# VHH binders against Hydroxyproline O-galactosyltransferase GALT6 (GALT6), part 12

Target 1, 215 residues: Hydroxyproline O-galactosyltransferase GALT6 (GALT6), of Arabidopsis thaliana (Mouse-ear cress) (q9lv16r187to401)
Amino acid sequence: NIMELPCGLTLGSHITVVGKPRAAHSEKDPKISMLKEGDEAVKVSQFKLELQGLKAVEGEEPPRILHLNPRLKGDWSGKPVIEQNTCYRMQWGSAQRCEGWRSRDDEETVDGQVKCEKWARDDSITSKEEESSKAASWWLSRLIGRSKKVTVEWPFPFTVDKLFVLTLSAGLEGYHVSVDGKHVTSFPYRTGFTLEDATGLTINGDIDVHSVFAG
Below, E stands for the ipSAE of ESMFold2; O stands for the ipSAE of OpenDDE; V2 stands for 0.75 times the mean of E and O plus 0.25 times the DockQ between their complexes.

## First folded at step 7 (VHH; framework vhh_rezetamig_d1)

Design s27 (from b5 with S104T; at its last look DockQ between E and O 0.04; V2 from the best seeds 0.00; counts 0 for: pae O 4.3 > 2, placed apart)
Fold by ESMFold2-Fast, scan of step 7:
Structure s27 (fold): chain B 215 residues (1-215), chain A 123 residues (1-123)
Amino acid sequence: as target 1 above (215 residues)
Amino acid sequence: QLQLQESGPGLVKPSETLSLTCTVSGGSISSGGYYWGWIRQPPGKGLEWIGHIDYSGSTYYNPSLENRVTISVDTSKNQFSLKLSSVTAADTAVYYCARGRYDTWNEVLFDYRGQGTLVTVSS
């Protein structure tokens, strides 16, 4: 699935993808060695959305200005992950990883380099056991002192067989990704690419794409 | 900080074997989940993957080169090497050694690369 962007992207441009993630498939490729050992199959569900740039040389693959890769199942960490990166002339840049459902660890650097952008707090936890007075909790937190750290649980925005609306926007400092109207992640612009260099969009993987449009 | 450095002759005669070595520092060549390989760029042409070897010693070669190429590892020196036999002028290129990481997409892509070394094939 390829969409051409003949004039590239400009500040404020957005791309909307309406799709539905597919159930995990059985993966036996030996190159996925981080996910398995021996001959056992691993269940994988993932897709990628990639912005293509201008080729350095004809005959090479176009560079990936943005590689956006939600992994619902099959990441080496065992958690749902959104990985973002660039790829230029067969070389990956530094991966930015956002892990879902982390609830017991302090906020920290993922893969030692970068941390996920915080999910918008308006997306409240819907646990029945979490229904309690926020005022009492707030006052207690203020009185304890030194217990200012709060563990944040970041819910992964994609679900198998659930239709989603993903919007990729070109902002001042980078790309912004929202799902169903909620901000999910951002990816800062990297050296060498202007928005006008984004000449194509591809979508691949465990996804049924219903529509794609640019605005 | 991981660093890869190519070394070997800059000039090779036609019909001889090209031998290059990559020295790895700041990381172990025996680390699981990684592969170590070679890519090249002939003058005026694009990048071409030559082949790679994983931490277990399994090798994968470009089909167009597979009968001429051998990649091997010396874990005691933290090095890996390329031998390309029966070279011709078409093998003149800048040669890069590189590290790749296995991921969920099974693409031959790298995350670290050496500075490259020019190899000219001429008499």
Scores: ipSAE 0.623, ipTM 0.840, lowest interface PAE 1.3, mean pLDDT 79
Fold by OpenDDE, look of step 9:
Structure s27 (fold): chain B 215 residues (1-215), chain A 123 residues (1-123)
Amino acid sequence: as target 1 above (215 residues)
Amino acid sequence: QLQLQESGPGLVKPSETLSLTCTVSGGSISSGGYYWGWIRQPPGKGLEWIGHIDYSGSTYYNPSLENRVTISVDTSKNQFSLKLSSVTAADTAVYYCARGRYDTWNEVLFDYRGQGTLVTVSS
């Protein structure tokens, strides 16, 4: 599941992935989750999208110029998370984790966008219908002049068995990830990698990939 | 060669705070790409991850212990520490400090571990 990008990426490049997360599977020896006492297995649902440098030195693993890893059923944190990182020669950088909290105002932005957008942490708001209804309610409340700041909370961007459209864009300062047209996260470029180095795209894990477009 | 050594009291009273220190030799805790963590093994039970701290200072804790656990690093001493508050008999275990590295899919891999130190919670 490797898509070659012979020319790499450039400013303004974008990759669009249409996919559907697979159902969670049971894992008896989880690597990213912890078994609770008495449990035989945990449910895991995750996938990773990676930009790789395929022109790497012979015998070495290609660097992970971008590692994007949504974990729908969570990890050791027990909550859904989107983790991003880079890896060179098995040396991972500092992971950026989006756990449903919006980045703080004092945190650095990437091209003016926050590193992490907020999503609802309550698993109860999973239906598009509820989201639409909340949005409608929010607009109605705004039209009626009721000062109650109805905060519309968006769900986690990925749902099992639900088709999504992920767009990865290369900005000036970093990568931007949108899902279904909504900004989710931004990740600053790391020193040592260039956009031109991103000569491969891989998508693996609990995902059915329907289509990939690079432009 | 990297070596990790746990130190601290082997006996802690209930409701007190368990404090352990891991001394790292043969490598710097400030090295990028690694995290420094604590795991424990209660008698007759499997290994349990407590938490870890990465080189950037970000901490990650087991949700079951999160409200009681504090992990910190002292770069000047090349040490990192564990504090576990409000201990009970259930916290009796052999405690290990460990270094972990990230993997592409196996995100939490401990490649070095101390010899372990038994901490007993008893009145």
Scores: ipSAE 0.031, ipTM 0.347, lowest interface PAE 4.3, mean pLDDT 85
Fold by ESMFold2, look of step 9:
Structure s27 (fold): chain B 215 residues (1-215), chain A 123 residues (1-123)
Amino acid sequence: as target 1 above (215 residues)
Amino acid sequence: QLQLQESGPGLVKPSETLSLTCTVSGGSISSGGYYWGWIRQPPGKGLEWIGHIDYSGSTYYNPSLENRVTISVDTSKNQFSLKLSSVTAADTAVYYCARGRYDTWNEVLFDYRGQGTLVTVSS
């Protein structure tokens, strides 16, 4: 699906996508099959949302000012991740990968937000910490007579066959992505692109798109 | 750090074969997960994908050039090459070698590019 943004974006603009991720499918690709034993298929579930800019050179495809790629299954790491990047003249920029760890305190922020928010990983260490946090939260609630969570571990923002609401907003320093009302990632603007240049939106992959709104 | 450098004749006569080599340093051409390709830009025009070769030796070519293009690899020299046969003035361009990372998306895109070398087709 493609959506035209005839005037591009401005500061404070937002795009809302309502959709459902599809279940993983088998993919027989000799290049990707190397990530698994022999020529066996790789189970893949991923989708991408891309903002398209203005053509910089006649005869070339417009740049991808933002490439937002949630990977539910099939990433090289074996974990769910969200990757973001730009692509100009057939060349990727430096990828921003969010793997479930919160960005470090010494990394730059985008409008005061971290580039990557934390989410729960499928990890035995994380599972033990989650169990101890549940115990502490339960006991704390009993002691003070109110419900408090000591540690919050949010799941990966996308779940197969579960409707989500994704909001992409344009801030002063970059793009902000929220899913179901919670901030997930922020992506700083990259040199050579302006909000007015973001005139197209595409959504592709293992996703059923229900609605797209621009504000 | 990874570096790609094009080399070959800068002048080729019409009807002959254009031959270029890309030397890879700071990384191995035989490492899995990568493909190695050629792109070109004629003067005043946009970039055109020529073709690429993956780690398994499979080649993929732009359909408009497919009958004239050969891409090969020499792992012992950590190099890959381009041959474009029967050239004409329309093949005058800056030629770049490049590396891409594998993904399940059906697009040929690169994360590293050489400095480029001008090849002029002229009598």
Scores: ipSAE 0.401, ipTM 0.747, lowest interface PAE 2.4, mean pLDDT 81
ESMFold2 (binder alone), look of step 9: mean pLDDT 83; pTM 0.844

Design s29 (from b5 with S104A)
Fold by ESMFold2-Fast, scan of step 7:
Structure s29 (fold): chain B 215 residues (1-215), chain A 123 residues (1-123)
Amino acid sequence: as target 1 above (215 residues)
Amino acid sequence: QLQLQESGPGLVKPSETLSLTCTVSGGSISSGGYYWGWIRQPPGKGLEWIGHIDYSGSTYYNPSLENRVTISVDTSKNQFSLKLSSVTAADTAVYYCARGRYDAWNEVLFDYRGQGTLVTVSS
């Protein structure tokens, strides 16, 4: 599945993906599957959603402005994970991982807890923005868009064979991902991976994609 | 901090063998889960994967170069090397050594790269 975004994304843009994760498959690549201790193939269920950027050179793959990779089963940690990263000219950037601290092989509602950094504004900044929304001073305006990362524990939002609605939104400081109306994770904008250059979206892996739309 | 450093001659004559070495510091080439490889960029063209070797010594080569490429590892020196035989002017490129990790999707992608070394093939 490929969606073109000819004019790129702008602040406030949304992309909505409606899909359903597939059951785990046997991973055929022995090197990847054997990163866990084991004498047999690892069962894996994962998918990725990637924003493509502008190519640096003709003949190369386009850069990945955002690589968003939920791993329901088969991560080397043994836990549900959402991994986020950038990729430019065959090189990964620094991975951001939302890792589970409790996981079980038999999937249950309470087992998918993960730790992730959530963006939040300072109370003082929020208070000042609310007060000054009608006439912010220069100094108060300078604080607009600032946020702190907060670590929170939340249920892993994806379940095999359960339909989900994922919204990727372009915020002031980065991308925000919500699932079924609840905020899941954020990914800060990175130098060289600009929002306006996001000209394509691809979705691949253990997922049945029902619909994709931009707004 | 992991560092990768290419070394070898900057000029090779046509029909000879190009030999490059990558010295790894701040990490061990024997560590599991990683592979170590070579990428090149000819003038005016994109990046081309040459091949890689994993922690167990298994090698994987670009099919278009497979008959001319040998990648090997020297764990005692924490180095890995590239030999490319029967070179022509088409092999003129900046050569990079790099590390990749198998915990990614089934793609030949890297997380660290050396600064690169220019190799010119000329008489």
Scores: ipSAE 0.573, ipTM 0.814, lowest interface PAE 1.6, mean pLDDT 80

Design s36 (from b5 with N106K; at its last look DockQ between E and O 0.07; V2 from the best seeds 0.00; counts 0 for: pae O 11.9 > 2, placed apart)
Fold by ESMFold2-Fast, scan of step 7:
Structure s36 (fold): chain B 215 residues (1-215), chain A 123 residues (1-123)
Amino acid sequence: as target 1 above (215 residues)
Amino acid sequence: QLQLQESGPGLVKPSETLSLTCTVSGGSISSGGYYWGWIRQPPGKGLEWIGHIDYSGSTYYNPSLENRVTISVDTSKNQFSLKLSSVTAADTAVYYCARGRYDSWKEVLFDYRGQGTLVTVSS
């Protein structure tokens, strides 16, 4: 499943995905089985939404500007997680993980033990001689605890066989993901992966996609 | 922390075997859940996956190269190697060693890569 974005994305763009996660399947692939140190089957339910960028070279796979991967079942941690990353020329960037709380469903009365945490970064302290003292002072103020830290505390938003509405929006500092009207996670823009270069959206995995539309 | 470094001859004669070694530092080649492999980029072309070996010793090769490729590991030296037999000018490329991690997706992708080493096939 692919949606083409011939003009790329701009600030304020929205993509809405309506879908339903599938029940876990048994996975016996040696690659996955090694996470369990044996021949036991792993129950897996996961899907991914990926924004494709412009190819660097003809014949290669497009880069993944955003890899958004909800894992309802089968993550190596044993917990429901949303993993986010970039991929360029067969190489993953640094993964960001948002781990939901330990619940069988999205029952809100269950205690939340896991948080999705991100750093708000605005380090732009590389400067010329005239700005060196100001940059150093600003850097010192950051070091002594004047940094911004954002914690997102949400239940894992997906449940097997439950319809969801996911909105991916292009904000000022990054992508924002909401599910059923509630903010779930954000992914800061990365150098070399511009939203204007997003040429497509792909959706794969244990999901029944009902509709996809852009606004 | 983790560093991968390719080594081997920069020039190989046609019909001979290309042999490269990757030395791993800052991490163990025996770490579970990881695989160690080789990719290459011929001049003016895209990246091509050659193959990889996982911590259990299982090997996976590009079908286009599988009859010429052998990847092996030496855990005592924390190294893994590539042998590519019967080389031709088409095997001239920058060769990279790389580490990947198994996940629930069955994709051959990596998270660390060496700086690359140019291998020229010429008489």
Scores: ipSAE 0.623, ipTM 0.839, lowest interface PAE 1.3, mean pLDDT 79
Fold by ESMFold2, look of step 8:
Structure s36 (fold): chain B 215 residues (1-215), chain A 123 residues (1-123)
Amino acid sequence: as target 1 above (215 residues)
Amino acid sequence: QLQLQESGPGLVKPSETLSLTCTVSGGSISSGGYYWGWIRQPPGKGLEWIGHIDYSGSTYYNPSLENRVTISVDTSKNQFSLKLSSVTAADTAVYYCARGRYDSWKEVLFDYRGQGTLVTVSS
C-alpha cells in the first residue's frame, strides 16, 4: 500500500500507522532465514514500512530513504528483530539491526535517544514464568538480604494479531520510531536525501493496515 | 557457475586460532548486494551460523562467538576468511563458507555454500 506525501516530510513531521501483524506462514523460499535445505519450509512473519524518494534513474526503483523491517518470526538469528536501512541506486547501505538489547552506552545517539531499545527477556521466559520471575526477583532480593538492580524492559513491540500504533517522526538528527507510545528505535539520517525528498510511503508484508495518518 | 571452496588446516590445537579461507570462482566477491559468511556443523548437530560480512564491509557475528570471530575480505584474490580464536574441542565441526543476497524481501541469507571442510581441534 502506497501513500503519497506530495511535499515530503519536514522537521517535526510524523506518520502514524495503526496495524495488526499477521500470523507466521510457511515459506519454502524464505527471504530472511539463515539456511535453506531442500523442500523444508520456514515460518515467516515480517512486514516493512518504507519512505521512498523521487525516481532517480529511469528503469530503477525509487530510492528507499528509510526501510523499516520488523521481523517477528523467521529471521536468521532466531530472534525477533527490527532491521533498518537505506537503498539508493539499487545499493543498500549498512543495516541497523535491533536484536533486543539496548544500544551500548558508548554508541552515538540520535537526538539524544538510543538507536535500539531493549525488549529481550532473559532465558526466554513464558508469561507464567515471567510473572513468577518478577515476583520472585523482588521477594528473593528481600529474603536474601541483597540489593540487585531491577531493570524492567518493554517486550518486542509487535505481537501477532495485536493492534499496534506506530509513530515515525522526523527529528533533527534522524527518524524516531515509537510503538504504543514507547520509543523503540532511532535511525540517523543518511547523506543524499532531504526530508522533502520522502514523497512516498509504502507498507507491505504480514500486516493488516487499519489506518495511516501523516502530520 | 558460482563455486565456493574452503581451505585451511584440518587440525588445530586447543587455544590456537582456527584460520580458514574461502575462494570464490565463477563470480566476483566485490559485486554489490551479496553477503559472504561462514556456518558450521558440529558432529551430530545442526548447522550453526558463525557470521557474515556485507558488501559495505559491515560484519555480523553470532553473539555466542562474537568475541572470538573475525571475518575479512581480500577482493584482489576474490577470497574471504574466517579467524576463530582460542579454540576448544567444542569448535570441532565441518565449516562451510557461503553467499547470501540482500534485496529487501527477496534476500536469502545464504543461497550458496561450499562442500565444507572438517576442522578438528585436538592436541
Scores: ipSAE 0.039, ipTM 0.441, lowest interface PAE 6.2, mean pLDDT 77
Fold by OpenDDE, look of step 8:
Structure s36 (fold): chain B 215 residues (1-215), chain A 123 residues (1-123)
Amino acid sequence: as target 1 above (215 residues)
Amino acid sequence: QLQLQESGPGLVKPSETLSLTCTVSGGSISSGGYYWGWIRQPPGKGLEWIGHIDYSGSTYYNPSLENRVTISVDTSKNQFSLKLSSVTAADTAVYYCARGRYDSWKEVLFDYRGQGTLVTVSS
């Protein structure tokens, strides 16, 4: 699915995607994961959102000005991840990977935002019920005025069969991605690409796209 | 730092086999999760994927070249090679060896590549 953006993007441009990740499917020849010994297939659930330069030279693949790839069931790392990158002439840049850890304080920010926000990693057996209870307790604590700093851990931004609202925005220093109103990741602009070059939007993979808005 | 270097003849006669070798340094071709491949750029044309071999030994070729292409790995030398048979003038191009990782959605993308070597097909 390709949406043309004939004028490209400008500072302050926003793309909003309403979608639902599909159920994981078995893949015998995984491209993002490795088969474990004895396994015939791995479960994969991923989708990609790309800004592409469609005005590329004839015969060349359009550059991926932004490649955003949430991997819900994980990849070679075995953990859910949001990977971002660029691609020019079949060559990928250095991938930015958000794996559930907040960016360090000494890392570069994008328009004052961290490159990666934190989400709850399955390493903590905290049952979905505990997270909901923590959220409820947080609201309750706020209502009762008891300042106990309950650190609410947010889950991975995407859930299978759950609708999400993804907003991609173009800032001064890079792209910003929010899901359901919460900042998730920021990606600094790379040299060689301009916002005006982003003349195409593609969304592919294990996703049901309900709506796309560009403004 | 990973480095890839193409080597082979710069001139090949029509109907002969083009043979190139890529020498890898700063990393092992036996490392899991990677694939090693070849791309080319004919004069005035865009890049074309030729094929690649992954860490498991599986080969993937461009359908347009599949019958003429062979990619192999020599782990003892930390090299991989390209053979393209029955060459014509259309096979004149700058050839690049490259490394990639399975990290994208069903796309053959590379994160490292060599400087490229020109191969001219001429009688």
Scores: ipSAE 0.000, ipTM 0.227, lowest interface PAE 11.9, mean pLDDT 84
ESMFold2 (binder alone), look of step 8: mean pLDDT 83; pTM 0.846

Design s37 (from b5 with N106S)
Fold by ESMFold2-Fast, scan of step 7:
Structure s37 (fold): chain B 215 residues (1-215), chain A 123 residues (1-123)
Amino acid sequence: as target 1 above (215 residues)
Amino acid sequence: QLQLQESGPGLVKPSETLSLTCTVSGGSISSGGYYWGWIRQPPGKGLEWIGHIDYSGSTYYNPSLENRVTISVDTSKNQFSLKLSSVTAADTAVYYCARGRYDSWSEVLFDYRGQGTLVTVSS
């Protein structure tokens, strides 16, 4: 559940999570966006890794300095997504989604500043765009389905029942997430959410956690 | 520019019903995937979720308050309202209206909030 970080994080700090995503479960909670009127259940596979900050008030949930949420199945878009955000006193900040170019009308979007690696999703055994030196570096971490699409997608790094090594690093301008040694996404630091206040890490959802360590 | 604005009496007598209205501008309360609710903060205490109503009209209430709470929507005015019956001094708080978006976790969390309105229960 919770790994404590007594002195918070500093520039260059690393957190490593070794785990395996679980197969999709039947979700019957009527409060999720995928359950429509008349639906009995929807299949979901997701997990979240959250850096917790200092509580503003006793009795409240701690703020989420970083909410990192891979969704293998069950996102409202129907696609695998990695969503990142902050949460303070029951209020979400602006979500950053790795699913394509600008999924919302929000001019405040961070997507234009922090790039998720993108490449083609198709039925081909090879792709011209993926043969670039940049795409080649991501080849081993990609999770491309057998579906031809015109939309360029980031290489989704998680697969059901496949062990992964996720590293969360505190860089100069933000957090960097790599999976199996390859950069996946970044999240710029936000005002009011200090590295030094990152006193805990929680992991929840459809995941079997093998080990977690900080360095 | 979504804006939420609370309105209602600043003073309510014990045993009466508190009625607050939230006026929404820059967005529609009928938009799919969203819910509209109320949160309060009593003096010296943390935030407490009161309840919410979603785009389909389903209501969800804090179990500790559910016997006294009613949340309703007026789509013609783009407003939603809170009625809290049988108030006592313990209901004195700053009341916020808020919008949340349904997501994959079913957590009661919001993405927009009004500025809040102080309600004092005094005899």
Scores: ipSAE 0.623, ipTM 0.839, lowest interface PAE 1.2, mean pLDDT 78

